VH-VL binders against Protein FAM180B (FAM180B). Designs and how they scored, part 5

Target 1, 160 residues: Protein FAM180B (FAM180B), of Homo sapiens (Human) (q6p0a1)
Amino acid sequence: TQPHAGQPMDSTSVGGGLQEPEAPEVMFELLWAGLELDVMGQLHIQDEELASTHPGRRLRLLLQHHVPSDLEGTEQWLQQLQDLRKGPPLSTWDFEHLLLTGLSCVYRLHAASEAEERGRWAQVFALLAQETLWDLCKGFCPQDRPPSLGSWASILDPFP

## First folded at step 21 (VH-VL)

Design x4 (from w3 with heavy chain S100T)
Fold by ESMFold2, fold request of step 22:
Structure x4 (fold): chain C 160 residues (1-160), chain A 121 residues (1-121), chain B 110 residues (1-110)
Amino acid sequence: as target 1 above (160 residues)
Amino acid sequence: QVQLVESGGGVVQPGRSLRLSCAASGFTFSKYAMYWVRQAPGKGLEWVAVIWYDGSNKYYADSVQGRFTISRDNSKNTLYLQMNSLRTEDTAVYYCARHTYPSDTYAFDIWGQGTLVTVSS
Amino acid sequence: QSALTQPASVSGSPGQSITISCTGTSSDIGKRKYVSWYQQHPGKAPKLMIYDVSNRPSGVSNRFSGSKSGNTASLTISGLQSEDEADYYCQSYTGRNTYVFGGGTKLTVL
């Protein structure tokens, strides 16, 4: 979870570590194939052929071990991200982790049957999106502050 | 210690109902899919039912579909099997079992000692 | 769907290696990695010995190994010991949240 310890700086990386992200085109293909929740609420790649490839197995391990699968874990990660706002931009690893966690929230929001649970996932998703904007704006956006998503989070919540 | 303990077995007449319970301890019950597996005396193992970690989905073997209902109460760490319209061929030891980790392994790593259900008149 | 096919019995002497086969279809074994093996001593609950075709849970002896070729999975027990005498079941996940066991193989250690 330390941003500056996220990716090794050595010259060799033959698909060994989870901190060595795939090229964006490969990740896009895997996510385009689609994910689904399984019997234990874990996300997996629907296409078993793609899931068996080296990039697919890497994504499986990320989703299984590093992307939170419940609200408590996701909220803990959110707290860490909020504490890191004043620091440098997230490593490529931590940014990939953030995006996959946000994607996981969308699938869980869709699967939630209770209005209260759906509202909690929607709130957490909005906050993760806010943290993504904070990180993307470090050194690039005016005033180093992204637009607020607060009103959007309220719209995503189920009405009482 | 991770443990599963079944209860509620007994002798019942054909056409009657029986409810089994499985008490779980030593692990976070609400993170795991749970199963019922049965074994007729002197016979092999037969999968009966699965319930997802949150109770949202339930699936059954063809032999019990429409007669048995699997359920769970995550606040009590307890799995249930409601067995209606029992038949003599339902006579078996009923085991509860836990889904393995990681979730895409599809195996049963923890089993109870089972509870015997005998359907006879 | 019925059923993975196993031999009814297998026997071997102490120290010998034996193999128990489990044959299914492409949908339950051939194209899937979800094959597991269970050991069951008389009067006891089953114990997971192998998962994902060839992986051993912690605490399972390395004398137990698993493999797959085509539509047949195999459990191999090397260095047979008297405590290995038990019933052995293969199991697969066949899709659509459906699970199937083999008929079981009784291993006798002579």
Scores: ipSAE 0.225, ipTM 0.641, lowest interface PAE 3.4, mean pLDDT 83
Fold by OpenDDE, last read:
Structure x4 (fold): chain C 160 residues (1-160), chain A 121 residues (1-121), chain B 110 residues (1-110)
Amino acid sequence: as target 1 above (160 residues)
Amino acid sequence: QVQLVESGGGVVQPGRSLRLSCAASGFTFSKYAMYWVRQAPGKGLEWVAVIWYDGSNKYYADSVQGRFTISRDNSKNTLYLQMNSLRTEDTAVYYCARHTYPSDTYAFDIWGQGTLVTVSS
Amino acid sequence: QSALTQPASVSGSPGQSITISCTGTSSDIGKRKYVSWYQQHPGKAPKLMIYDVSNRPSGVSNRFSGSKSGNTASLTISGLQSEDEADYYCQSYTGRNTYVFGGGTKLTVL
């Protein structure tokens, strides 16, 4: 009797409700209410009641299925962003994904107990921040070059 | 079969050190956060320490903070607990426990049989 | 972290239904759905019986059920059997990868 491998929930059915981003104000309220990292590196909404709201459910789905939980996944997403750097501005959805991934990096950075791990997440965060600036600067910055975050990356060592 | 097997328990004097091991089998050890939970004789369960699946993060109960060190070797499918500066109140059965996966569930689904640590003068 | 509050003991006759309460705070049981219950027979390791307030792992009898109201979680055992005699512990996630256990409840089957 082969153990019924739980059918991967068809990722296609979850996709319908995720298409339109919530109002930025709503997202901000959700984020402000508090997130937490679990032992698997996933972000969760702390308040279950809030997480049960429509916006909360959407955010939960994004955090669980679209925001990478590990460094490798984050680096892969970063690579994709870098590949898109010369293209048009990111879609609202992709930009939201970028921001949430950056947020995840901040939480991971803060949670990291080891200096090496902190360094790795800080580096990825800095690179994601750079990609954010690249996207925001598209069509607005001189020579289409964002300002260098080089000096800021050194400041992100919050724990001398 | 999914299994956790603790070892390294014994009788030690206060102030001494002991290292516990937990051998994991029957599952992909590197995908799971692992916990140590202890139970003093005739008492309840107490969380002791946690280590993330990749070993990147470690947390400890206040009662053991600064004295105990949790670690893992994913290549050996083994969890460790280094216990230093042992106290009489550290006397307990120490269980290795697997955290549930995926992360939408927060429980310990697999437990070892435990190993007894006795700290006595 | 303060332990969750459980009754020290509960008893019932075979075939009866009993309920074990677990009371926490708005920072643990009241805040999250991550309440679990463990059964522990003498000299044995704890066994997960309920997770996420009301879910049963594979192989756990449907006689075991869980619920939550406010800051109190409950384990109900229906159709009590002699083999149900054990210690029962509730657990709640407290955030930041930490957990709190209840003090345990000894269930006696009369």
Scores: ipSAE 0.460, ipTM 0.812, lowest interface PAE 1.3, mean pLDDT 88
Fold by OpenDDE, fold request of step 22:
Structure x4 (fold): chain C 160 residues (1-160), chain A 121 residues (1-121), chain B 110 residues (1-110)
Amino acid sequence: as target 1 above (160 residues)
Amino acid sequence: QVQLVESGGGVVQPGRSLRLSCAASGFTFSKYAMYWVRQAPGKGLEWVAVIWYDGSNKYYADSVQGRFTISRDNSKNTLYLQMNSLRTEDTAVYYCARHTYPSDTYAFDIWGQGTLVTVSS
Amino acid sequence: QSALTQPASVSGSPGQSITISCTGTSSDIGKRKYVSWYQQHPGKAPKLMIYDVSNRPSGVSNRFSGSKSGNTASLTISGLQSEDEADYYCQSYTGRNTYVFGGGTKLTVL
């Protein structure tokens, strides 16, 4: 009697709930309540009760599985955003991802104990901000050329 | 077998320096944040320092801030603690400890045997 | 950060159940589920016995259980055995990658 290999839990059912963004007000409340970085570089919702709510669980999954937990992953996401720059505006999901990644950079900047690491995150954050501006300007800004944030990036350089 | 082995402990005079090492084996060292925890003779546990899995971030207890430096070499599966300006109150068994993985659990699941540091005049 | 408060000592007879309390604040035990318990025999390293208030690592006896209420966590050891004689430490995550330990409890098996 061969032991029945447990059917892989259909990962499809968890996927549907992640694609629908929560109401902006709900996301604001979740983010305003505060996040924290763990020793693995992952962001968590600080309030466990909030994290246990349906919106909180969604955000937790996004932070855990979709928001990069390291600089390399963030740079890869940035590259993808840059590749999408000439295309249509980002989907609501991708835009949310961009915003969450930017927010992640803010926490990482604050948490960075080493100046070099802080500088690297500052650079990536500035570049993500630039990509955000590119996306927001698609179809709205003159000549589809948003102003450069280069001068702002220099302010974030810990090694002037 | 998953194992941590501390070394480098000994007897030193106040104001001197000592470097501790912790050799990791049996797991992917580079995936885990590592801690130093110390225990003074007949006393409780005190966390000393933490280093992230990639070495990008380091944090210290106030009692050792500015004197101790935690570091790691992932290619050698080794954790280090450089201890400068040692004080008598730094006398303790020093343990290296692995933080749990994944990050939704916050505990130390693997400990070394510890190495004794004695600071005495 | 001030250490979590534990009783200095607890004792019990073989086969009895004992409970060790660990009292913190709303900033540690009261705030998060990240309470752990460690067993330490004389001259040995600490061993993780409970994590996340009530979870047991693999290889830890089901005689060990954990709970919390408000700012107080508890370790219960049922069916007390001679080998359970050790020091027990609670731990709580305090944020920013930092932890606080309890002062430790010496368990004596009579």
Scores: ipSAE 0.463, ipTM 0.815, lowest interface PAE 1.3, mean pLDDT 88
Fold by OpenDDE, fold request of step 22:
Structure x4 (fold): chain C 160 residues (1-160), chain A 121 residues (1-121), chain B 110 residues (1-110)
Amino acid sequence: as target 1 above (160 residues)
Amino acid sequence: QVQLVESGGGVVQPGRSLRLSCAASGFTFSKYAMYWVRQAPGKGLEWVAVIWYDGSNKYYADSVQGRFTISRDNSKNTLYLQMNSLRTEDTAVYYCARHTYPSDTYAFDIWGQGTLVTVSS
Amino acid sequence: QSALTQPASVSGSPGQSITISCTGTSSDIGKRKYVSWYQQHPGKAPKLMIYDVSNRPSGVSNRFSGSKSGNTASLTISGLQSEDEADYYCQSYTGRNTYVFGGGTKLTVL
């Protein structure tokens, strides 16, 4: 019995309000207030009052439905980012998604009780950082060649 | 019917090891985080350990850290607690408990009947 | 982690209403809505009675209700019955997948 490949959630059905990014200051305040991982691997806003605000609700929806909750989903998102590497700069929405996914990796890396799991999240985080650098350097870095973070990823090898 | 059944309790001497098991039935075991909670005779409830739904993360109470190991086999619908270097203060009824789902609810909705562990000289 | 503070015992007559308090801190009960209550009869496993301060699981009597003010959660049992005689424990989520229990309250129905 072939494992049913999870159908790509059709990005079309999440209502138009989620696509417009909040003001950067608001997002910063939300993220600075802190997130928390639950036992199901979902990220939540720690402050319930903040989570109940309109921006908080938006972030909650992003964290629940768009930010990957596991390593496999994160790796899939990473692959998509790599496929987009030669294209135009990411949209503001995709860039926000990239940043939130990176932040998610940091929380998961910190929460990981096993060295192997911690190493895997560290590696994925480093690769996401590389993709962030690629995006930010598009049209701005010399010859459109950002520095490689590959040497830094080797430092994160959990099995030296 | 949703059910948890603990086993493996008994009488052991200090410094010995014991392994508890919890068999789950009536639900998709692999979707739920699982907890061990203990209760010393005539005392309150104490959280012991947690394991995530996929076994990726484990956390322990300070009282058992470094001595106990929580694990699970999702293919067997079974939760385990390996207890090493047992102490007299570890004497308790040990319960396995299911964490609620979805993630916006934080409680233990299903409990086993518990298994008694007695550590005595 | 310091246990949540509960009264050691509470008593009431059949048909009366009683309230059990559970006092924590600004880092647990005061911070989050994740307060639960459990009923435990002698020699039995705990049973979830209230979750998220005031929600009842399916099959729990509407005589059980929960509330919270500041750092104190409360369980109210209305129309006391003999079968309500049990130990009651509050629980609060403390973050990072950890919980703290109260010391327990013995309810006696007179």
Scores: ipSAE 0.436, ipTM 0.808, lowest interface PAE 1.3, mean pLDDT 88

Design x4 (from w3 with heavy chain S100T)
Fold by OpenDDE, last read:
Structure x4 (fold): chain C 160 residues (1-160), chain A 121 residues (1-121), chain B 110 residues (1-110)
Amino acid sequence: as target 1 above (160 residues)
Amino acid sequence: QVQLVESGGGVVQPGRSLRLSCAASGFTFSKYAMYWVRQAPGKGLEWVAVIWYDGSNKYYADSVQGRFTISRDNSKNTLYLQMNSLRTEDTAVYYCARHTYPSDTYAFDIWGQGTLVTVSS
Amino acid sequence: QSALTQPASVSGSPGQSITISCTGTSSDIGKRKYVSWYQQHPGKAPKLMIYDVSNRPSGVSNRFSGSKSGNTASLTISGLQSEDEADYYCQSYTGRNTYVFGGGTKLTVL
């Protein structure tokens, strides 16, 4: 019995309120207030009162339904991003999704108790960071390729 | 039926090692984080260790850190607790417990019947 | 982390309502909705009775209810029955994949 690949939740079923990004300042405040990683690999807002606010609820839904909770899902999202490299810049929604996925990787990296697992998340994070930079400089990047993280990649490589 | 069954308990001397097992049945074991919780005779419940659903992450209570190792074999639907350098204060009934799913609920919904570990000179 | 504070014992007569308190801190009960209650009969494993402050698992009697105010969670048992005589433990999620239990409360049905 093939594990049912979670059908990509039709973006249409996420109620209209999730499509408009919150003000960047509000999102920053939510993220700064603190997230926590549960035993299933999902990120949560630590403060329940904050999580109950409209922006908090939106972020909660994004973290629950759009941000991958495992390495495989993260790698799948990364592959999709790589496939989009030749296209236009990412939508605001896809870019937000990319950033939140990157954030998730940081928490997984920090929480990882085993060196091998830490290394895997570090690699995926580095690749997501490259995709982020590529999207930001799309159409005017000097080498028409994703910028190398250079020395930054070495910091994240647990196996120099 | 959803069930957890602990085994491997017994009487051991201080400084010795013991390995506990917990056999899971009636559910998809690989989807759930698993916990060990212990209860000393006539005392309350104490969290001991956690292992993530895929075995990628492990955490321990300070009281057992460096002495105990939690592991799992998802192909065998089995949870393990390797206990080294056992102490008299480790004497307890050891329960395996399933964490709730999905991740927006935080409780232990399924418990085994426990296995008694007695550490005595 | 220090155990959550529970009364050592409570008692009630059949048909009465009793409440067991569980006091934590702003870093556990006060911070999150992840408070659970377990019933344990002598020589038995704990049984989940309440999760997320007030939710009941399937098969748990509606006589059991949970609430929270500030840093204190409460378990109320209405229409007390002889089979309710047990130890009760509260639990709170403390973050970082860890939990804290209360010291337990012995309920006696008189």
Scores: ipSAE 0.440, ipTM 0.809, lowest interface PAE 1.4, mean pLDDT 88
Fold by ESMFold2, fold request of step 22:
Structure x4 (fold): chain C 160 residues (1-160), chain A 121 residues (1-121), chain B 110 residues (1-110)
Amino acid sequence: as target 1 above (160 residues)
Amino acid sequence: QVQLVESGGGVVQPGRSLRLSCAASGFTFSKYAMYWVRQAPGKGLEWVAVIWYDGSNKYYADSVQGRFTISRDNSKNTLYLQMNSLRTEDTAVYYCARHTYPSDTYAFDIWGQGTLVTVSS
Amino acid sequence: QSALTQPASVSGSPGQSITISCTGTSSDIGKRKYVSWYQQHPGKAPKLMIYDVSNRPSGVSNRFSGSKSGNTASLTISGLQSEDEADYYCQSYTGRNTYVFGGGTKLTVL
């Protein structure tokens, strides 16, 4: 998933192979194969053959080193995204990072055993989804009417 | 600096219980899955149990299932093994071990020096 | 739990290269990249020498290398030295939170 809402941006300021996203169909096949949380609370690709491919290794590194794995890190990055709402659309790198962080929240919400922690992950996920929609709409939506996805629970309800 | 120290081994009769401890230092204990691995005298290594970083999941070798309980106290940086209904074949040196970082390596990079448990009639 | 198959012993002269094999199934070696090797000197705890089939931890000599082919993993020790005399164990993660070790191989440096 390489979204563009006016200015396609690949961030290369940091360096490394992670700045070059795979084609969306490759990413979809990796995610379709499934992720799981492991013994240390990190997301990984269940299918070891796919995990060993170049796209699989790239996803593994993103999940391990660049996607926050705790509430504090996720909340801090969310605040930074909210502070930048008036700026240009996110780079392809930052948008991919946003989507993967949202996906990580879903897995951590599912794994959480305490209701308070579950509620905090749900809130962070809903706000990340809001930022995703906002970024997709930046070049096309009125500045005074930003999009909203409503409550996090409605996002997860496939049968209204 | 990184260290694991087992304690609680000793000589016990079959059918009795024993509790092992493993004190961790020099690393953030609560980020790591932890293991017990044993080695009978003159024999090879045998995995015994694993506990996830947060204690949420625990798994055991078939040979100890139902008799041993792994646990951890992340506030004290300590891993435990409660061994009930001990048998002569449980005689071994018991090691605690740390999961390798990053988590998808599934190897044990830090080991304690072990504590001997002898179960004899 | 299943055991991985290793030779009971191997020997070599100083300076020689030696290979220790570790044979399992497709579920514990063939389809897995989670193969590791441990060195254990008498009276000491095991030490991780190789992880993920062929990677060395920091501080492990480049004389140690690992590989796999089919359902067999191999540890190769080049330029044998007297301190390499030890027991060597392979280990795999077979999925479902299950870990298996080989029976061990005693390396004797003649």
Scores: ipSAE 0.209, ipTM 0.642, lowest interface PAE 3.9, mean pLDDT 82
Fold by ESMFold2, last read:
Structure x4 (fold): chain C 160 residues (1-160), chain A 121 residues (1-121), chain B 110 residues (1-110)
Amino acid sequence: as target 1 above (160 residues)
Amino acid sequence: QVQLVESGGGVVQPGRSLRLSCAASGFTFSKYAMYWVRQAPGKGLEWVAVIWYDGSNKYYADSVQGRFTISRDNSKNTLYLQMNSLRTEDTAVYYCARHTYPSDTYAFDIWGQGTLVTVSS
Amino acid sequence: QSALTQPASVSGSPGQSITISCTGTSSDIGKRKYVSWYQQHPGKAPKLMIYDVSNRPSGVSNRFSGSKSGNTASLTISGLQSEDEADYYCQSYTGRNTYVFGGGTKLTVL
């Protein structure tokens, strides 16, 4: 309400909610800087300078509070997505959440040293990928069904 | 009441083994990374080992690498330290400690009272 | 493993402010925001006083504050009280699943 007179340029943005997705190029820059999995199973941005920016803080909050960090949580959300298959396409928020959850699975698959755990993460990732394709196809695929990932999914499984 | 209670300390001769336990209560043990930190008599704190929340990864200080093994049983809310090939320099009070929440805060917010290990001939 | 450098001892009178320094490398302190401080009374376990350079856990007096400049972190205790007499340790995380403590500083309240 008050004029912003006399302040230097202020490039920081406050007021965006977690439901407001970043532009794709901002998200790509953050992900290109790299993520790493920590001792408590959470993903975080490796570059501390980028992590402290407003988009970096938003991504940190998404990774910490809204993207599942374990197999049970990921499987529960996968079931929700499967229940919504015949509904409208996901919101941009939910689609971003789906993509980040899939990315999280890749990092956890890479970190897993036991074959059983690696296989479980690979399976969940393949199913998330199928849900992603299904959502992209809603109302556009000829048979109202998602493309098959059968042979592609075998490439992700270390023990086919 | 969040609590960590160490046990299994004692007096042993050099070259022998000892297994420490840390019983956790009052929090969801399987969500937290856990640590061993030791303090020689009259000396400062020294980090010994970390184990990830699910037991998947373990890291050790150089001074104990290859001799000590950290482990956990999430079904029993218990952290362990297997100490092999003990040396007199391993004499210390051994504390178990919990990683701070949130996980990107690399500090230890809950500590046990410690268990004394004395290695002497 | 490089240790963080702290003064061996500091002292102050009740009501005064004192500062304890903790100096490391750029990888230990300068480039990291993961600096913590612990208070340890004789015969007791350490207690977390400051995390992430300057944040206080709930239940820790606002007389305790932390800061960082370059490769040096600082713990400041204002309004010094007899109960503050203890050993104080700084600790950092270097980003390789490795944790380093300072040698400790004995605070004496005169």
Scores: ipSAE 0.226, ipTM 0.648, lowest interface PAE 3.6, mean pLDDT 83
Fold by ESMFold2, last read:
Order: structure tokens, then C-alpha cells, then sequence
Structure x4 (fold): chain C 160 residues (1-160), chain A 121 residues (1-121), chain B 110 residues (1-110)
């Protein structure tokens, strides 16, 4: 049914090279072209021509198979990230997934029509942002002073 | 077993309302966009409406815009079609249908057997 | 939105191949890869036979194939059998959450 977040696709279904991220400027160009949620809540590149390029195909596969598309999958990925707080910094693969999952949460937060669901997406996004900040701080911040997004979480809820 | 079962069809006079239901089972209903498609007696298929997986977005054919409302209750695995201001040309078998996975196929892979709506005076 | 054009009927003998056409505009078919075909026997719900122009769902015979050239999609049935006698509809997604069906083609097996 849905792809498993945070794990590589089965080698029998999709080609290799997915683990190597694109250069940041290429990724920014794709994201600037625009993403949209579709009828089943999957995030995709609006521009079909850009989606057909090699970087676009990679992003499409990431969004389709590796970035969670619902709250349950996102919460499971978040829990795995929290379990890794004491370990080394995330791999570039896992960090890219973390950022794309956070971006997906923003789209789903704005698309949700029920206040309860918006609140849950906002909370999950805030926690993903916290994990991002924590990972960026590994090796540079004292372990007894983890970074916090306290007041910033209110910005992510359109009805704080 | 993946299944869609429509209900709520019947005979009604023009200008009246009906509400159709579609009960879903055997799959994770909340992950799928859902559709209503109708077929007038002896005629072809006509798309009526779509609702997104979470109910957040709804789109309608021009022929029913402003009169019909699609909705869903994901906690009950049920799709609805509220049909107001019915006309004789709305007489049809109404099918509910499921969007194909993955979402970028834009096809309908599971259909119910339909429920007949007859609008006559 | 724009209707897709199909012949009203086609016929063929058992064992032969037949092709059903579905013509639209560039916005319906020419620029789109989202063309599907449905089979409907009398009194039954439609069944998805082809999606994405040429892909078969699991459980659909390989005698059914699809293709597209320009603004025309085609469904080909090889090795025609009596159970293939049915109505066939093409369908496209035109890009703004809008879906259009062809008028349908009655296939008769002689």
C-alpha cells in the first residue's frame, strides 16, 4: 500500500542512485517550480516537464516511496528520529528525508480542513523541526542544552 | 476483499433530494480519493464528482455543480453524495469508484455495483 | 468539458484482432499520459482494463493492449473471444481534477 518512510526502496523495483542527494541548488530549483498535493495526498512536482528530468524523477520517487504521506507514517518516522538523538549526525539520506517530511507536513497542515487534524500536523512538524535543529547541533552544542522551538511552534499553527 | 457497496437510490420527483451512501471495506479508505460516476439507462458513463482522500477538496462535473455535494466520513469508511434539486436527466445508476494506486494513474480500479436513482413525476 | 470520441460499434470474428479508437484534444489525450479503458458487460459495473495508456492491471488478460498516437488512444483486443462482447469506454484526466469518458463502443463478436 504506502511506502515505508526512512528506508530505501526494494532494489527490485526502482533504480539505484536514490541514496545520493542532488546538489542543493538543483533541489531548490525543483521546489521553486512548485509542489502540490494530489487527490491521494501525495506530494508531486507540478511541472510535468521538470518532473521528467533526472533530478525530478529522483524527487518524485522520494516523495512517492520514502516520504510519509499520512500522520501515522510521519509519527513513526519521528519516533525513529527521536530514538537516534544520542547517535551520530543523520546520514545525508536521512537528513534529506527529514527535511522533505517536514515540507510535506507544511503542505498537509495547510490542506487539512479539520482543526484537530491541523493541530496534529502542526505538532508533528514542530517536533520534526526540533529534531532537525538537534541534528544540526550535534557536536557543536552542549548535550545538556538541547535546542528548542518553543515559541516558534505557534507560527506553524494557523490558529495558534 | 476490497468492496464498495452503494445504497440510497430510489424513485423521486423532480426538485426533490436524495442522499447516496457508499460503504467501503477491505482497504484503507482514508488513503484513497473517491468518485461518483453515473450512467443513464442505455447511455454511457459520466463522471460526477471527486473527493480527496481526506475530504479537503471536492470537484464536480458541470452538469451537477451547485446541486450535488460529495462528502466522506473516514471514521466510518463511507462516501456520500447529497443530490439536491434533482432533474429527470439525473436518472441513472450511480457508481462509487476508488482511485487507482499510485495516485498518478488517474484511473478507477474498484467499482461498486451501483444504485439506481429515478427522477420522474 | 470535452467528450472523447469513440466509434459507436465495432465487430470482429473469434480469433481476430480488433482496435477501438478514442480521440480527444491535446489537453485530453495528446499531452496526457492518463488514458484508461473500461470494459462493461450488460448489467455489470465497469472493469478497469488499461491505465496509463498501455498498462494492464493484475488479472487482465494480455490479449488487451493499449497505445496512443497524437490525440488518439487505441485499445486492441487480440484473439477475440465471445466473452469480450461488451461496451468499452475510454477515460482521460484532463489536468484540473476533471475527468472525461468517451461515449462508449459496443463490441460485437460475430
Amino acid sequence: as target 1 above (160 residues)
Amino acid sequence: QVQLVESGGGVVQPGRSLRLSCAASGFTFSKYAMYWVRQAPGKGLEWVAVIWYDGSNKYYADSVQGRFTISRDNSKNTLYLQMNSLRTEDTAVYYCARHTYPSDTYAFDIWGQGTLVTVSS
Amino acid sequence: QSALTQPASVSGSPGQSITISCTGTSSDIGKRKYVSWYQQHPGKAPKLMIYDVSNRPSGVSNRFSGSKSGNTASLTISGLQSEDEADYYCQSYTGRNTYVFGGGTKLTVL
Scores: ipSAE 0.252, ipTM 0.656, lowest interface PAE 3.1, mean pLDDT 82

